VH-VL binders against q9nrl2r1430to1533. Designs and how they scored, part 1

Every score and structure here is a prediction.

Target 1, 104 residues: q9nrl2r1430to1533
Amino acid sequence: GGVHELSAFEQLVVELVRHDDSWPFLKLVSKIQVPDYYDIIKKPIALNIIREKVNKCEYKLASEFIDDIELMFSNCFEYNPRNTSEAKAGTRLQAFFHIQAQKL
Below, numbering starts at 1 at the first letter of every chain, in headers, positions and changes, except where a header shows other numbers; Kabat numbers aren't used for antibody chains.
ipSAE, averaged over its two directions, is called F for ESMFold2-Fast, E for ESMFold2 and O for OpenDDE. V2 adds 0.75 times the mean of E and O to 0.25 times the DockQ between the complexes of E and O.
[cut] stands for letters that were removed.

## First folded at step 1 (VH-VL)

Design e1 (framework fv_erenumab)
Fold by ESMFold2-Fast, scan of step 1:
Structure e1 (fold): chain C 104 residues (1-104), chain A 123 residues (1-123), chain B 110 residues (1-110)
Amino acid sequence: as target 1 above (104 residues)
Amino acid sequence: QVQLVESGGGVVQPGRSLRLSCAASGFTFSSYGMHWVRQAPGKGLEWVAVISYDGSNKYYADSVKGRFTISRDNSKNTLFLQMNSLRAEDTAVYYCARDYYESKGLYYGMDVWGQGTTVTVSS
Amino acid sequence: QSVLTQPPSVSAAPGQKVTISCSGSSSNIGNNYVSWYQQLPGTAPKLLIYDNNKRPSGIPDRFSGSKSGTSTTLGITGLQTGDEADYYCGTWDSSLSAVVFGGGTKLTVL
């Protein structure tokens, strides 16, 4: 992988974490707060996990990084009805991600 | 516009039952978790119970488990608290409150509160 | 006794800054989101802070929240007489499967 690609992944994850709409995505969904989540979502992921993978240089291709971010949004839309605050936050953050990802 | 209005409080003898109601208006009631919180005279806030938006998940404070039942009727935009085996220690103003996020999960921040209904348990 | 510990009272003069502390454990503040509430005499509580440090619409920026480890603080700058109230921290407790509140702090503006 490229040094420029790894730096770009780090910058993008930091921007996502700082975004106002990142709150549903910062950490894995709580089993206590949402008991049926792990019955429905088979590949859970969150920004803290993606950030750790970036730090450990586990993404060899930009497509692998993009796939994990898209999985995170896909999980959000699969679990949360469209009128929820989580789904609305996910929609806005995904749009922001798509703009920033053009730089990758 | 957004309002919660409690009713059903009163004076009751120990061991009896009361049912409190909370009428919601101005928002999509069926999209929010709902809480009951109480406050004894001159005391602080004590959380009582929560119910998920669809009624499938419920949690209770240890002090009320087995005696109180939280329920909701989404078709009538109404939250209920059935209080059985009432004790003097249950004397309080009872507030209903809306969970913060319009969410399938429960987040436990409460942004909309009713004015409260008073329950007095005395002989 | 409450599960979360707050000082019973705090006081300051108009225009000053106050901080109200709230201490818990890993099962509550340490691993869960914190909210702060203001209760004016004779009224229902009002949400000031949610998700540790976020303000609902209509809450002025002179109110702030922060969380560090198993403790959280509410900061109020530019203190006004209308801020005289009881203040409560609240969060989920994973060991109790319950919402817990602090005992409340009475703010007096002298």
Scores: ipSAE 0.044, ipTM 0.745, lowest interface PAE 5.9, mean pLDDT 90
Fold by OpenDDE, second read of step 2:
Structure e1 (fold): chain C 104 residues (1-104), chain A 123 residues (1-123), chain B 110 residues (1-110)
Amino acid sequence: as target 1 above (104 residues)
Amino acid sequence: QVQLVESGGGVVQPGRSLRLSCAASGFTFSSYGMHWVRQAPGKGLEWVAVISYDGSNKYYADSVKGRFTISRDNSKNTLFLQMNSLRAEDTAVYYCARDYYESKGLYYGMDVWGQGTTVTVSS
Amino acid sequence: QSVLTQPPSVSAAPGQKVTISCSGSSSNIGNNYVSWYQQLPGTAPKLLIYDNNKRPSGIPDRFSGSKSGTSTTLGITGLQTGDEADYYCGTWDSSLSAVVFGGGTKLTVL
């Protein structure tokens, strides 16, 4: 049910945050450090935002939660060259997510 | 065959502008990020700029920021480098190079290079 | 002066093995894929190695790349006279948001 799904989302977010490759995704990109980021990425999102949505029970379906996570990775790969540590981390974290998401 | 051909090089005085072009053929130009790399006489390679496949993302070397602009016209299979406020230290052979393709991202592995076009900035 | 550091020159006799080192930092070689380029005299650079150790089509297997920590190495076995050229390492630098090259290494075949 909804309570079990919420718990599953919470647990998965915790696991993502604790992952070694979560560092590019923990919070929204800084405009100061990356001035052109928001000119390119129109739907910014990060794990702290997703966590907040989970805590507020904003996800009614697992697909909605998964969509936000995939958006997070999509943004990363849209902006970052694959040759970067950010993209590499994203690739690994996304693979981890896909495995864990099968349990939802 | 895959090919890149640079043009637009020449001799200019300091402070002037020059626009380089790179004509691509033999591949789907719009699917690849593109680079400019230069080499001063008798010196090593110096990266100048990169532009993503759709032009939405650009990066520049600090030495050219604010002066150079990289752009592309995918309908014409052409890469451009607008060079303003040229300096003597900008004197070099300028190469355009294709970024290795594996999805939509940039890879910074330049697998195709043009023959280069020479830019000389001298008073 | 280059962000990545290479020996200015190396030399070996035909048939021998030669290695070219390239050292950087965590923000470049440490965290990003490395490429190697060959530049024959009077020509444009040519990609030899990408993604640390992969060869593009047409590059013989006597060319190899390896990475460890913040350094990378190009290996050339069965050295031929035609291998005489300048070799450059290159990668993305995350702190600079730029591609960076080594200073280049001139390989002389004795």
Scores: ipSAE 0.019, ipTM 0.673, lowest interface PAE 7.3, mean pLDDT 91

Design e1a (framework fv_erenumab)
Fold by ESMFold2-Fast, scan of step 1:
Structure e1a (fold): chain C 104 residues (1-104), chain A 123 residues (1-123), chain B 110 residues (1-110)
Amino acid sequence: as target 1 above (104 residues)
Amino acid sequence: QVQLVESGGGVVQPGRSLRLSCAASGFTFSSYGMHWVRQAPGKGLEWVAVISYDGSNKYYADSVKGRFTISRDNSKNTLFLQMNSLRAEDTAVYYCARDLGYSSKPYYGMDVWGQGTTVTVSS
Amino acid sequence: QSVLTQPPSVSAAPGQKVTISCSGSSSNIGNNYVSWYQQLPGTAPKLLIYDNNKRPSGIPDRFSGSKSGTSTTLGITGLQTGDEADYYCGTWDSSLSAVVFGGGTKLTVL
């Protein structure tokens, strides 16, 4: 944790949100639109939740922040078959994240 | 079905070169990092090299660095390992394997493996 | 010598349970996801566990993984003769920029 570290997290989350491939990750999956999602995914997360955690200083270590982002991508690949637009968006956004995360 | 098939192994003298190929089918090859892993007779698994999904990043085990080159041709769904300056200790079954993740790094593991191709370096 | 440390062998009877340990450091197991592989005699390795504790489709729930600090364990319950194999742990080592494997553990079911 630390204030300066959390500022870097906020910058990275903003970059992820602005990326063209962020659309599957902006907010939690709707139970009404995708009824079986929460039967399969036991630890749901999205960029809006991660951003809220950053703003509330809930990440004590950079590894905790990185783990939440990686959990988000893992959920995407677990639920969505590899040939879906969601999985393809997740693949590209995760690659972008790994390049940006090297700065943390 | 998702499948990886290695080829190009054989018997070769020390100091010579050999190129292995790995043909991928049943998945979008261009979306995955790819590994080479080897196993000497009666020994454990030894990681050799990895290449990112787009070919922009490559990492090698210290034992092969400067002698081996990993490459890929996404248009042909094929992975390659160019092995130069071969030594007796390079004798092993060579497996190609698909990376678990969709990322450039870190590379945590492999979910699909080929049957392997045998390389024997002897005089 | 391998970077990750496993016992060379483990043995138990059919129906029993075993735990195979794998020890590393902060640069590998401590900060990265761990995978476990099963290698039956004369075959290619098969993924058993990924992301520390997840099973691929088709792997029975009697196989489990766990990670604590810089160590990880593979648990196998209800042992069957078909489980006789070599088992390997593996992960990324950030200091080496390399994938590292344990030395392997031979499981014998007597």
Scores: ipSAE 0.000, ipTM 0.569, lowest interface PAE 15.7, mean pLDDT 86

Design e1b (framework fv_erenumab)
Fold by ESMFold2-Fast, scan of step 1:
Structure e1b (fold): chain C 104 residues (1-104), chain A 124 residues (1-124), chain B 110 residues (1-110)
Amino acid sequence: as target 1 above (104 residues)
Amino acid sequence: QVQLVESGGGVVQPGRSLRLSCAASGFTFSSYGMHWVRQAPGKGLEWVAVISYDGSNKYYADSVKGRFTISRDNSKNTLFLQMNSLRAEDTAVYYCARGEYSGKLTYYYGMDVWGQGTTVTVSS
Amino acid sequence: QSVLTQPPSVSAAPGQKVTISCSGSSSNIGNNYVSWYQQLPGTAPKLLIYDNNKRPSGIPDRFSGSKSGTSTTLGITGLQTGDEADYYCGTWDSSLSAVVFGGGTKLTVL
């Protein structure tokens, strides 16, 4: 086993997963629990999918990785009203991401 | 600030039951998979069970399957281990530990926060 | 017998370097990420290395991990008396659907 060429992306995803505000983003929203989510959100994504793409070396550019993370936050703010715990968690986690992403 | 505290250990006779608890504080408990790991006196670490962040997936060591049940209450930030049909070989310090989560247990990551343990002694 | 094999003990003098090995198979180390744990006497284990070679915040760079095929190693440089502990490797085993640990290595600083 060699070291991943994309270890920087893995490090950042791990830091996001471990952040206290990651709970709305860990896996895809359940259609059974939230039936209207997929009527509103056209490109669903979550941290587990992004990490799988990193592990399979599917990101060719740092911009592609950043775009998927930003899509995740954009979906959160589109579906969840600003005063919800989900939207507040998203706002804090996105700020954390922007600081860490400067290293990419 | 991040802390796990186990409780519920004690001395119990063979064939009896015990329920262990692990109280989490200082982090978003509902975001993490949680493990139970035990260590018999003078022996190494033995993994017991894991539960996913939402409680939907559970895995057990073969040595405890059918006897132990892992569960969690995310509203109370508490992890549980129900231990039935206890045997002398279950005598150990039981640790709860926070597991890093990536959505699949096949993408297992390290246990980064551990409690100090609670002692279970199975004896007559 | 554990499915991951570690030497039972290792020793060296202060300031020296040691390497602790951990050997497994394709169902565990070969296809999964490896972690290393330090257990000081009378304490709970502490995570030293995760994802084969990464350190948590607060772990000094004297500790390093590496993985090659179905084996992994923990390297410790600049040995200190405070490094005397038991060290465990751990990973997921896909055949068992279980986390497995090595048997542990006792490090003595002479």
Scores: ipSAE 0.000, ipTM 0.567, lowest interface PAE 14.6, mean pLDDT 85

Design e1c (framework fv_erenumab)
Fold by ESMFold2-Fast, scan of step 1:
Order: structure tokens, then C-alpha cells, then sequence
Structure e1c (fold): chain C 104 residues (1-104), chain A 122 residues (1-122), chain B 110 residues (1-110)
């Protein structure tokens, strides 16, 4: 990945962060508030971690960036029952991501 | 519960066309990418094509580019493969398969149909 | 010619352990998630492992996956006669814009 790709990743992460449905994804899930989360989810990730990786130029390929975003959504759907606010927000945000990711 | 059923296979002469269908049930079809994978008699798996959940993105194996077209009808929960200019080397069992991710990244398939047989012979 | 390289066959006795290897490159295994499939004779493939090391519901913990660099392995412990099958690794290849499979490994028990 070059400067052009990194700029696109930054723009997309910012758009995801600003989306109304980003609230379950902004930060890593608290072990204190949700103690069983890390027993179920083995590869935790959140938008703040992904954004930090983008800013540090850690994504060399668009596929690596997309993989981390998709991991975030997969974790959401694995942990949260379908009828939760978290799962519903995840579904809408994932659809938004799919539209935006067409440019990557 | 979750099921994929292929149809449309048969025996066809080289140069002819055939259209395969795959009927999906038990999951939200419009949320997942869909694949076609084939297997020649006694051979391994060969990926053929994928279509995104919304139909906007399509990818093909080099061996079928320009001859095969993947499409879907989300209102009918149906996947299609239009196969033109068929060759003897296209002889295989054709499986439809659901991508396990609800995204435009394609790493694997969690639900497979039973397959439909296509034989191209003169 | 398969893009991913697997041994053509492996054999072991009931109750033993086997490991099936799959080798690729940075454009496929190195930068993408790997899946493993089991194909019993005369049947469609079945997903055994996804995301390098995760099992779908219903897959026993005798099956495990791991990935290191550009290679991945499927481990099977406590072998049973019902494990006789062809096993395939698969992933996305970013250079080809295509899903790629290994050539398959035939597992014979006994």
C-alpha cells in the first residue's frame, strides 16, 4: 500500500467513526463491564485500534485493512445476539462499509 | 434449515451454452457473497466465480473469464452461472457455496450445495 | 497446478494424530484468512476451519488449524475411520483476485 491507499483508509475510518452506528465499535470492549467477552472473542479489535494502525502505516495491503474491519464486525455478530442494539448497529455500519470499500 | 440446491446441469456439446441455478433458503441471501466452485472427475476443487451480496462486484477464475457470467436475483434468493462456449475441460460437478462473511472480502465458504453435474462431450 | 501446495496423501492408524500442511505466498496465505474443508467420498465439501483457527458449530475440537507466515496446517487428533476424506486448504489471492485451493490431501485411516 502507497500514500494514496493510506489516505483512502484514513478517510474511510473517519467516516466509520462519524457514523451514527459506530458506538459499539469505537473502543475495545471493557473486560470489567463485559467479563465474558474475552472468553468468547479471541481476536478483539475496535475502530480506535484500526485508526492507530492506519496512522502508523501498518497496513501494507488494502486486504489487511479490510480484514481488520471485517474482523470487528464478525466479533460483533459472534458475541451479540441478533436482536441487540449492538448487532443492529453492526449490520447497518457493515452495509455502509461495503459501499465505501468498493473504492479500495 | 440452511440449504443451497443447484440445478441446470446436463450433457452438452462443445461450444454450446448452459445456465446453472442455485436456490438458497434458511439464511438472508442478500447479505452474503456467493461462489461457484467446480470439481472435475477425480480431481480437486477449482474456484470458478464469486458475486458480492449486492451483485455489484464479480470475480472470475482466469480459465472462465469472458465465457462465464455470474449473477443473482436477491428477490428470489437465486444464484446463476451462465456458461458460454463450453469446452471439454469444463466437465465437472458445479457447487454453489455461500461465503461465511457478509462482506466484499472472500476467504471461505460455510454452506455448500450438493452440486450439479455438467458434462461437455462430443 | 494448484496455487497452494499440499501433500497428495497422508495415512495413519485409528487414534493417531496427523498434520496436513498447505504452503502459499504473501499474496494468499500470508495476508489473508485461511479455511480448511473436508470432502467425504461422493459428498460436497464441508467447512472445518475458518479464520485460520476457528471451528464452525458442530466441528469437533479434534480438528484444529494454525497459520504461520505463508503456510497453514490442519491438525486432526484421535483419528477415526470416518475421517477418511480429501482435505483442502483455501483462501483469497490478492494478486489473482481469486479464491485459490490447495490440490487436496487424501487421508487414509489404517
Amino acid sequence: as target 1 above (104 residues)
Amino acid sequence: QVQLVESGGGVVQPGRSLRLSCAASGFTFSSYGMHWVRQAPGKGLEWVAVISYDGSNKYYADSVKGRFTISRDNSKNTLFLQMNSLRAEDTAVYYCAKDYLGSKTYYGMDVWGQGTTVTVSS
Amino acid sequence: QSVLTQPPSVSAAPGQKVTISCSGSSSNIGNNYVSWYQQLPGTAPKLLIYDNNKRPSGIPDRFSGSKSGTSTTLGITGLQTGDEADYYCGTWDSSLSAVVFGGGTKLTVL
Scores: ipSAE 0.000, ipTM 0.565, lowest interface PAE 15.8, mean pLDDT 86

Design e1d (framework fv_erenumab)
Fold by ESMFold2-Fast, scan of step 1:
Structure e1d (fold): chain C 104 residues (1-104), chain A 123 residues (1-123), chain B 110 residues (1-110)
Amino acid sequence: as target 1 above (104 residues)
Amino acid sequence: QVQLVESGGGVVQPGRSLRLSCAASGFTFSSYGMHWVRQAPGKGLEWVAVISYDGSNKYYADSVKGRFTISRDNSKNTLFLQMNSLRAEDTAVYYCARESYTPKGYLYGMDVWGQGTTVTVSS
Amino acid sequence: QSVLTQPPSVSAAPGQKVTISCSGSSSNIGNNYVSWYQQLPGTAPKLLIYDNNKRPSGIPDRFSGSKSGTSTTLGITGLQTGDEADYYCGTWDSSLSAVVFGGGTKLTVL
């Protein structure tokens, strides 16, 4: 199933990017704007990196794709306090992802 | 109409001070990080300093730490570089530049540059 | 000295293709986004490429960027005399907490 699986991953990433709550996740966090981020978060990731990996056929299993997206949310909740707009956006986008991922 | 205009350059003796200004127009200045970049005559680009969109974070090149101070006034759409204890090696054209925009101010390049202002430190 | 390494010059004839290399380390190119800048004689630098391989509006598709590991390249096809300029790579360096530029490459077309 590689071609079919990669098509499903690409569609899901596109839906995540289009979601109103994707703004904290579109690109890697800036060292200038958030200088301590990379001291706290050891495995940074963002939707643009995940999309690149999908396009390069780097995900061999659905679980690997899901793990990268969950890592992205985990990083958000580790760095950002729950009352922040980032954490609130992450909570809503993660819920949306879980619904969509049921189709994988 | 998006533009940056530097001013305040001139000829000064070693050990003196200058304050450079950069007037921003045509965009929401308070949403962008801002840089100072310099270029000595016949040499390449050398980054000097950056200030975050809200002024809370500042970084400097090692060559200017302790002598130069970057600041901004978002109410006046103006970026500043206070240059103290000037040395002959600070002679350069000084550019201000806007970091590329994202909704949260992520750095991914400098997309708008001023024309530069010339600083000459002569003995 | 520059933290990122570029060749000092490159030359090619009109209509030809050229690539300009820029090499760094894991603390800069390896872990951060790269930009490329064009500086025509007597002018301020102009952003040519951002996010490793994206072009701002108004930059022709003759210009391309790519990143592999700790190196990045700027590609220029269909060379024109108006492309004669100095080209600089630039990125953030996490170890220095500073923006770093390459030393610049002078492109001569003729």
Scores: ipSAE 0.000, ipTM 0.588, lowest interface PAE 12.7, mean pLDDT 86

Design e1e (framework fv_erenumab)
Fold by ESMFold2-Fast, scan of step 1:
Structure e1e (fold): chain C 104 residues (1-104), chain A 123 residues (1-123), chain B 110 residues (1-110)
Amino acid sequence: as target 1 above (104 residues)
Amino acid sequence: QVQLVESGGGVVQPGRSLRLSCAASGFTFSSYGMHWVRQAPGKGLEWVAVISYDGSNKYYADSVKGRFTISRDNSKNTLFLQMNSLRAEDTAVYYCARDRLYSGKDYYGMDVWGQGTTVTVSS
Amino acid sequence: QSVLTQPPSVSAAPGQKVTISCSGSSSNIGNNYVSWYQQLPGTAPKLLIYDNNKRPSGIPDRFSGSKSGTSTTLGITGLQTGDEADYYCGTWDSSLSAVVFGGGTKLTVL
């Protein structure tokens, strides 16, 4: 986890943010709009939180960064039924992530 | 009205195979992880296997790994357990149970259970 | 034996309170959510507690759960004869990649 890897994490997060299917993942789910979300999801995370952790050098290993991204997708599939637009967006974005993560 | 109904149990000889089914109704089956749990006569609960909501992740108890296969057909709201190379130790009531929400890495509690189907492995 | 340890039996009089313990390790109770199940004679198990201390709809507030470190407890107050059952704790074990149950505790209300 050096400076080169930190730059790679930032580039990958930016690519995820810019993807058309990133909309469910940009920010933490609103407790006002989805009151039961935090009763079900115990480790909430979103791309803005992951990007903040990258910028603060909180990831020591590439595996820790990958685990947080995978947690984000896992939370999506846990909360959202498979036929929802959220779950479909998550499926496509996760596939995109797996291709891009080969750079790590 | 949320319900799970198991079928396919019976008496079989050691080394044979059985396929159990679990029919789900009253909820969106494709949204939930599903478990098989068994209970030998007069004994406690023993977890057998779990499958994620989309079928992509599966885990098995070490006692059944390599012999049992969990699968699901979301279009038919049905969960399956294919049991091969059956042993006397597999004799139990087999329950299917709905996970509150299983993503393939964790377990969140089983909130709906069927009434069970009995499997007896005997010569 | 069982990966999670429960006492085999507990007993108390109607109206009294009991606590059923369940002990594990860091790979199971210590790092994962705990559930508790009630099994009345001749019936399928019923979820009493999930996420360590939460009750599903329809479960009376006489039932409570708590977790501390690698142990969890089920508390039952105002005991009724209808509470006679086997009680099981359950959780994920990260080292086994499996759900594990306690051996069960038979509650007798005399």
Scores: ipSAE 0.000, ipTM 0.557, lowest interface PAE 16.2, mean pLDDT 86

Design e1f (framework fv_erenumab)
Fold by ESMFold2-Fast, scan of step 1:
Structure e1f (fold): chain C 104 residues (1-104), chain A 123 residues (1-123), chain B 110 residues (1-110)
Amino acid sequence: as target 1 above (104 residues)
Amino acid sequence: QVQLVESGGGVVQPGRSLRLSCAASGFTFSSYGMHWVRQAPGKGLEWVAVISYDGSNKYYADSVKGRFTISRDNSKNTLFLQMNSLRAEDTAVYYCARGLPEYKSGYYYMDVWGQGTTVTVSS
Amino acid sequence: QSVLTQPPSVSAAPGQKVTISCSGSSSNIGNNYVSWYQQLPGTAPKLLIYDNNKRPSGIPDRFSGSKSGTSTTLGITGLQTGDEADYYCGTWDSSLSAVVFGGGTKLTVL
């Protein structure tokens, strides 16, 4: 159970988008630019998709919102080797998210 | 082969309406977001409006909000801009431009541009 | 005034390198991908750079883009007379829910 504040989810997404390490997560990975991505990643997602879901009131529970953010990070670590700039950005942004998500 | 052709421009008096069209060819029109961008004589580029690939999302520049309406007909590969309550400051060349593919969200760039159609609002 | 700030003009000789700057804020360049456009006299704009530093097919590697914080730069090496044009940076502004362009930079090849 739970009650979500739409404004709380929107505020958190805005904070994630503004973070220096958000650049790998701002929009969905292009099939044209990265052809093998969708052979590896079966549930693609990005911050712009999550924000659209927030605006359409698709998250009924904070856990559903958190699951989509965690899926985004999981996809990053699955596709990108640990020593890449993408994976390093993901690690730092995920830590930031965990701190902010304690407020939900 | 990928081409955008604008039409519908002309000379109109302040307060009147004009509808611009943009005919797309050489690509799957229904897979792309589309933009209108204008340029006043001797001035820089000013973004006007965008419409998503399926027409469900639309955004407008504050200067045209409430007066202009962007729409599309995917069955005819055509983009439209309905311009109401025209003002002298709407005088510009109007370009249509292709945005992002449907599998990519956001509205950050335009990769194909038409030649433009001229709108002059004068007494 | 333009939301993104560019110098109004830049000049260099053939064969030289030139850089064009574009500065904004956290709501635009700071948290969104940047594009650059070239407009030759009397023509429609042409995409030079998208996603901060990527070139479309057909754009020579003499053109490059970079983004740092709330600023972006277009670099042109091996300058040619055919590069004389107006150059515009562009991005999405999250606070305005709008695409914003820089005021444009006129490049003159002397």
Scores: ipSAE 0.000, ipTM 0.554, lowest interface PAE 15.9, mean pLDDT 85

Design e1g (framework fv_erenumab)
Fold by ESMFold2-Fast, scan of step 1:
Structure e1g (fold): chain C 104 residues (1-104), chain A 123 residues (1-123), chain B 110 residues (1-110)
Amino acid sequence: as target 1 above (104 residues)
Amino acid sequence: QVQLVESGGGVVQPGRSLRLSCAASGFTFSSYGMHWVRQAPGKGLEWVAVISYDGSNKYYADSVKGRFTISRDNSKNTLFLQMNSLRAEDTAVYYCARDTYYGEKLPYGMDVWGQGTTVTVSS
Amino acid sequence: QSVLTQPPSVSAAPGQKVTISCSGSSSNIGNNYVSWYQQLPGTAPKLLIYDNNKRPSGIPDRFSGSKSGTSTTLGITGLQTGDEADYYCGTWDSSLSAVVFGGGTKLTVL
């Protein structure tokens, strides 16, 4: 029970990490380099944190995993103006994610 | 490694039909909008049609509306252009091209192009 | 005619700079992103600039784009004989619901 879902989550995270547009999402935004980020974004998340949660079996349902990935994209679009490289990378990676998430 | 290969061109009489194919490889075809663009001998680029990544949105140049149909098969990584009621002015090299942004329903530009397939409408 | 207006030809000497203009209206260049394409003789077009001023990987920084109001320009510095080609601007036209291209500009380097 649940083992197949954990394997599927790990595979999907690895595919996201390997995507060319993953660079804004690999690690949490630096508080030193972007000081106002954590004043605007109240639930920060990144692929390294999501992967750690997968490895620790913290997702009980596929919906919880999907919600964390969608939160990551939502944070990107909230902080970054639409014409930025970050927002454009986020748009492309989110579309890729929606196709891959059909496997879940 | 990212590649688009057109096929299906040839010589055809006015009023006849022809179907073009574009085989995609090296990228996630189902994530990208796709375009057809043509170029008449010695002339400039003329946009023909676009289809969204999921096939739900299609747009056509006024010159081909009602005659041409764009479609795709994401399971086969293939784009199609069905050309009906062909006219002499449809004579051109036809290129398939990948949209610059994936996931968007509206087209923005073309970052990968095929080599083209030649269509000659002659009597 | 084409909806976007480009000069039919431009010329400059090797090592010099050239700019190619493209003019449209509010329904196309004025409210949408612009791309520029290079077509070498006998070849398919190649994307040079997207999103008004960005270069794809592999395009040298000698190529630049800019947009102001309803016009856009392609800049090429350090001209080389291998830059001889036709250059096209392109964008979405909201009133036509169509992609439109400029008529093309033939660049000659002599």
Scores: ipSAE 0.000, ipTM 0.551, lowest interface PAE 18.7, mean pLDDT 85

Design e1h (framework fv_erenumab)
Fold by ESMFold2-Fast, scan of step 1:
Structure e1h (fold): chain C 104 residues (1-104), chain A 124 residues (1-124), chain B 110 residues (1-110)
Amino acid sequence: as target 1 above (104 residues)
Amino acid sequence: QVQLVESGGGVVQPGRSLRLSCAASGFTFSSYGMHWVRQAPGKGLEWVAVISYDGSNKYYADSVKGRFTISRDNSKNTLFLQMNSLRAEDTAVYYCARVYDSGKGIYYYGMDVWGQGTTVTVSS
Amino acid sequence: QSVLTQPPSVSAAPGQKVTISCSGSSSNIGNNYVSWYQQLPGTAPKLLIYDNNKRPSGIPDRFSGSKSGTSTTLGITGLQTGDEADYYCGTWDSSLSAVVFGGGTKLTVL
C-alpha cells in the first residue's frame, strides 16, 4: 500500500455509508438493542469501525480491507433470516460493494 | 420536508389513560427507531421509551414501566404511546423523536428530528 | 435526580467561548456515544452533536463536542445572543437499559 490505496478505501467506505441500504451496517450492533447478537456473532464489525481503521492506516493490504467488509456482510447473513429487511439490505449493498471493489 | 407531529394530549384525572400519536412524514418511517421524551414544566428532558424500526424491541424508563406502552404502525407512519394509570408526576410536554440513524442495529440514544410536543396535564 | 451531571448555568459575553461539561460513569458516557441538544425557549430540542463529536448538516462549526473517559464537553465559540438556550447531554446507560439526559445547562449571553 500507498496513499492512493488509502484514498480509494476512504472513497469506497463513504460510498457505502451514503448508500440507502447501509442502515444495518453504520454502527456496531448494540448488546442492549439485540441481546443475543454477540452469542451468535463472534467477530462483530461495522462501517464506522472500518472507516476508523482506514483513517488510522491500519489496513496494509487491499485484501485486509475487503475481508473486513465481507465479514460485515457475513455477520448480517448469519444473524438475520433471509426474508428480513436487514438481509435484503445486506444483499443489495454487498452487490454494490462487489461492483465498486473491482476498482481496487 | 422531514416532520413529526404529536397529538392526543389533554387534561386528565389521576388514574385515567391517554393515548398519544406521532405522525411522521417526509422520510421512510419504517426504517427508523423512534423515541418518546417528556419535559415537566420548568424541568429538564426525561426519556420515556424507545421502539425499534420494526417494533420488535422496546425499552422504557423505570418511572413508566408497566404503565406505558410504546407501539407503531408502519403502514400509517404513526408512533403511539399508551399511557395508563396516570400520575401527577406524568404532567409534561411529550415529544416524539427519530433515532439519528435507521435500523435495529443502530444505537437508540441519538435523536435528530423532534416534533413540537403535545401537553399532558394530570390533575385532580 | 439526573444520572449525568451538568452545571445548572453558564454565562459569557458575545464573541467569547464557553464550555459546558457533562459527567457520568462507565455504564453511560464511558462506554457509549454522546449527543448534545439545544433547546431555545418555547421550542423543541435540536440535535447539535452526535457520536461524541460529529455535527449534523446545518450546525455551524462554532459548536464542537469532545469526550474523555466518563465526561463529555460541548464547546461554543464566537457566542451569539441567539445561542441563549438550555443545553442537554444525552447517552445510553447500559446498567439502566435507558437513555439518560443531563439536568441541563442554561446559557446566558450577557
Scores: ipSAE 0.000, ipTM 0.571, lowest interface PAE 12.8, mean pLDDT 86

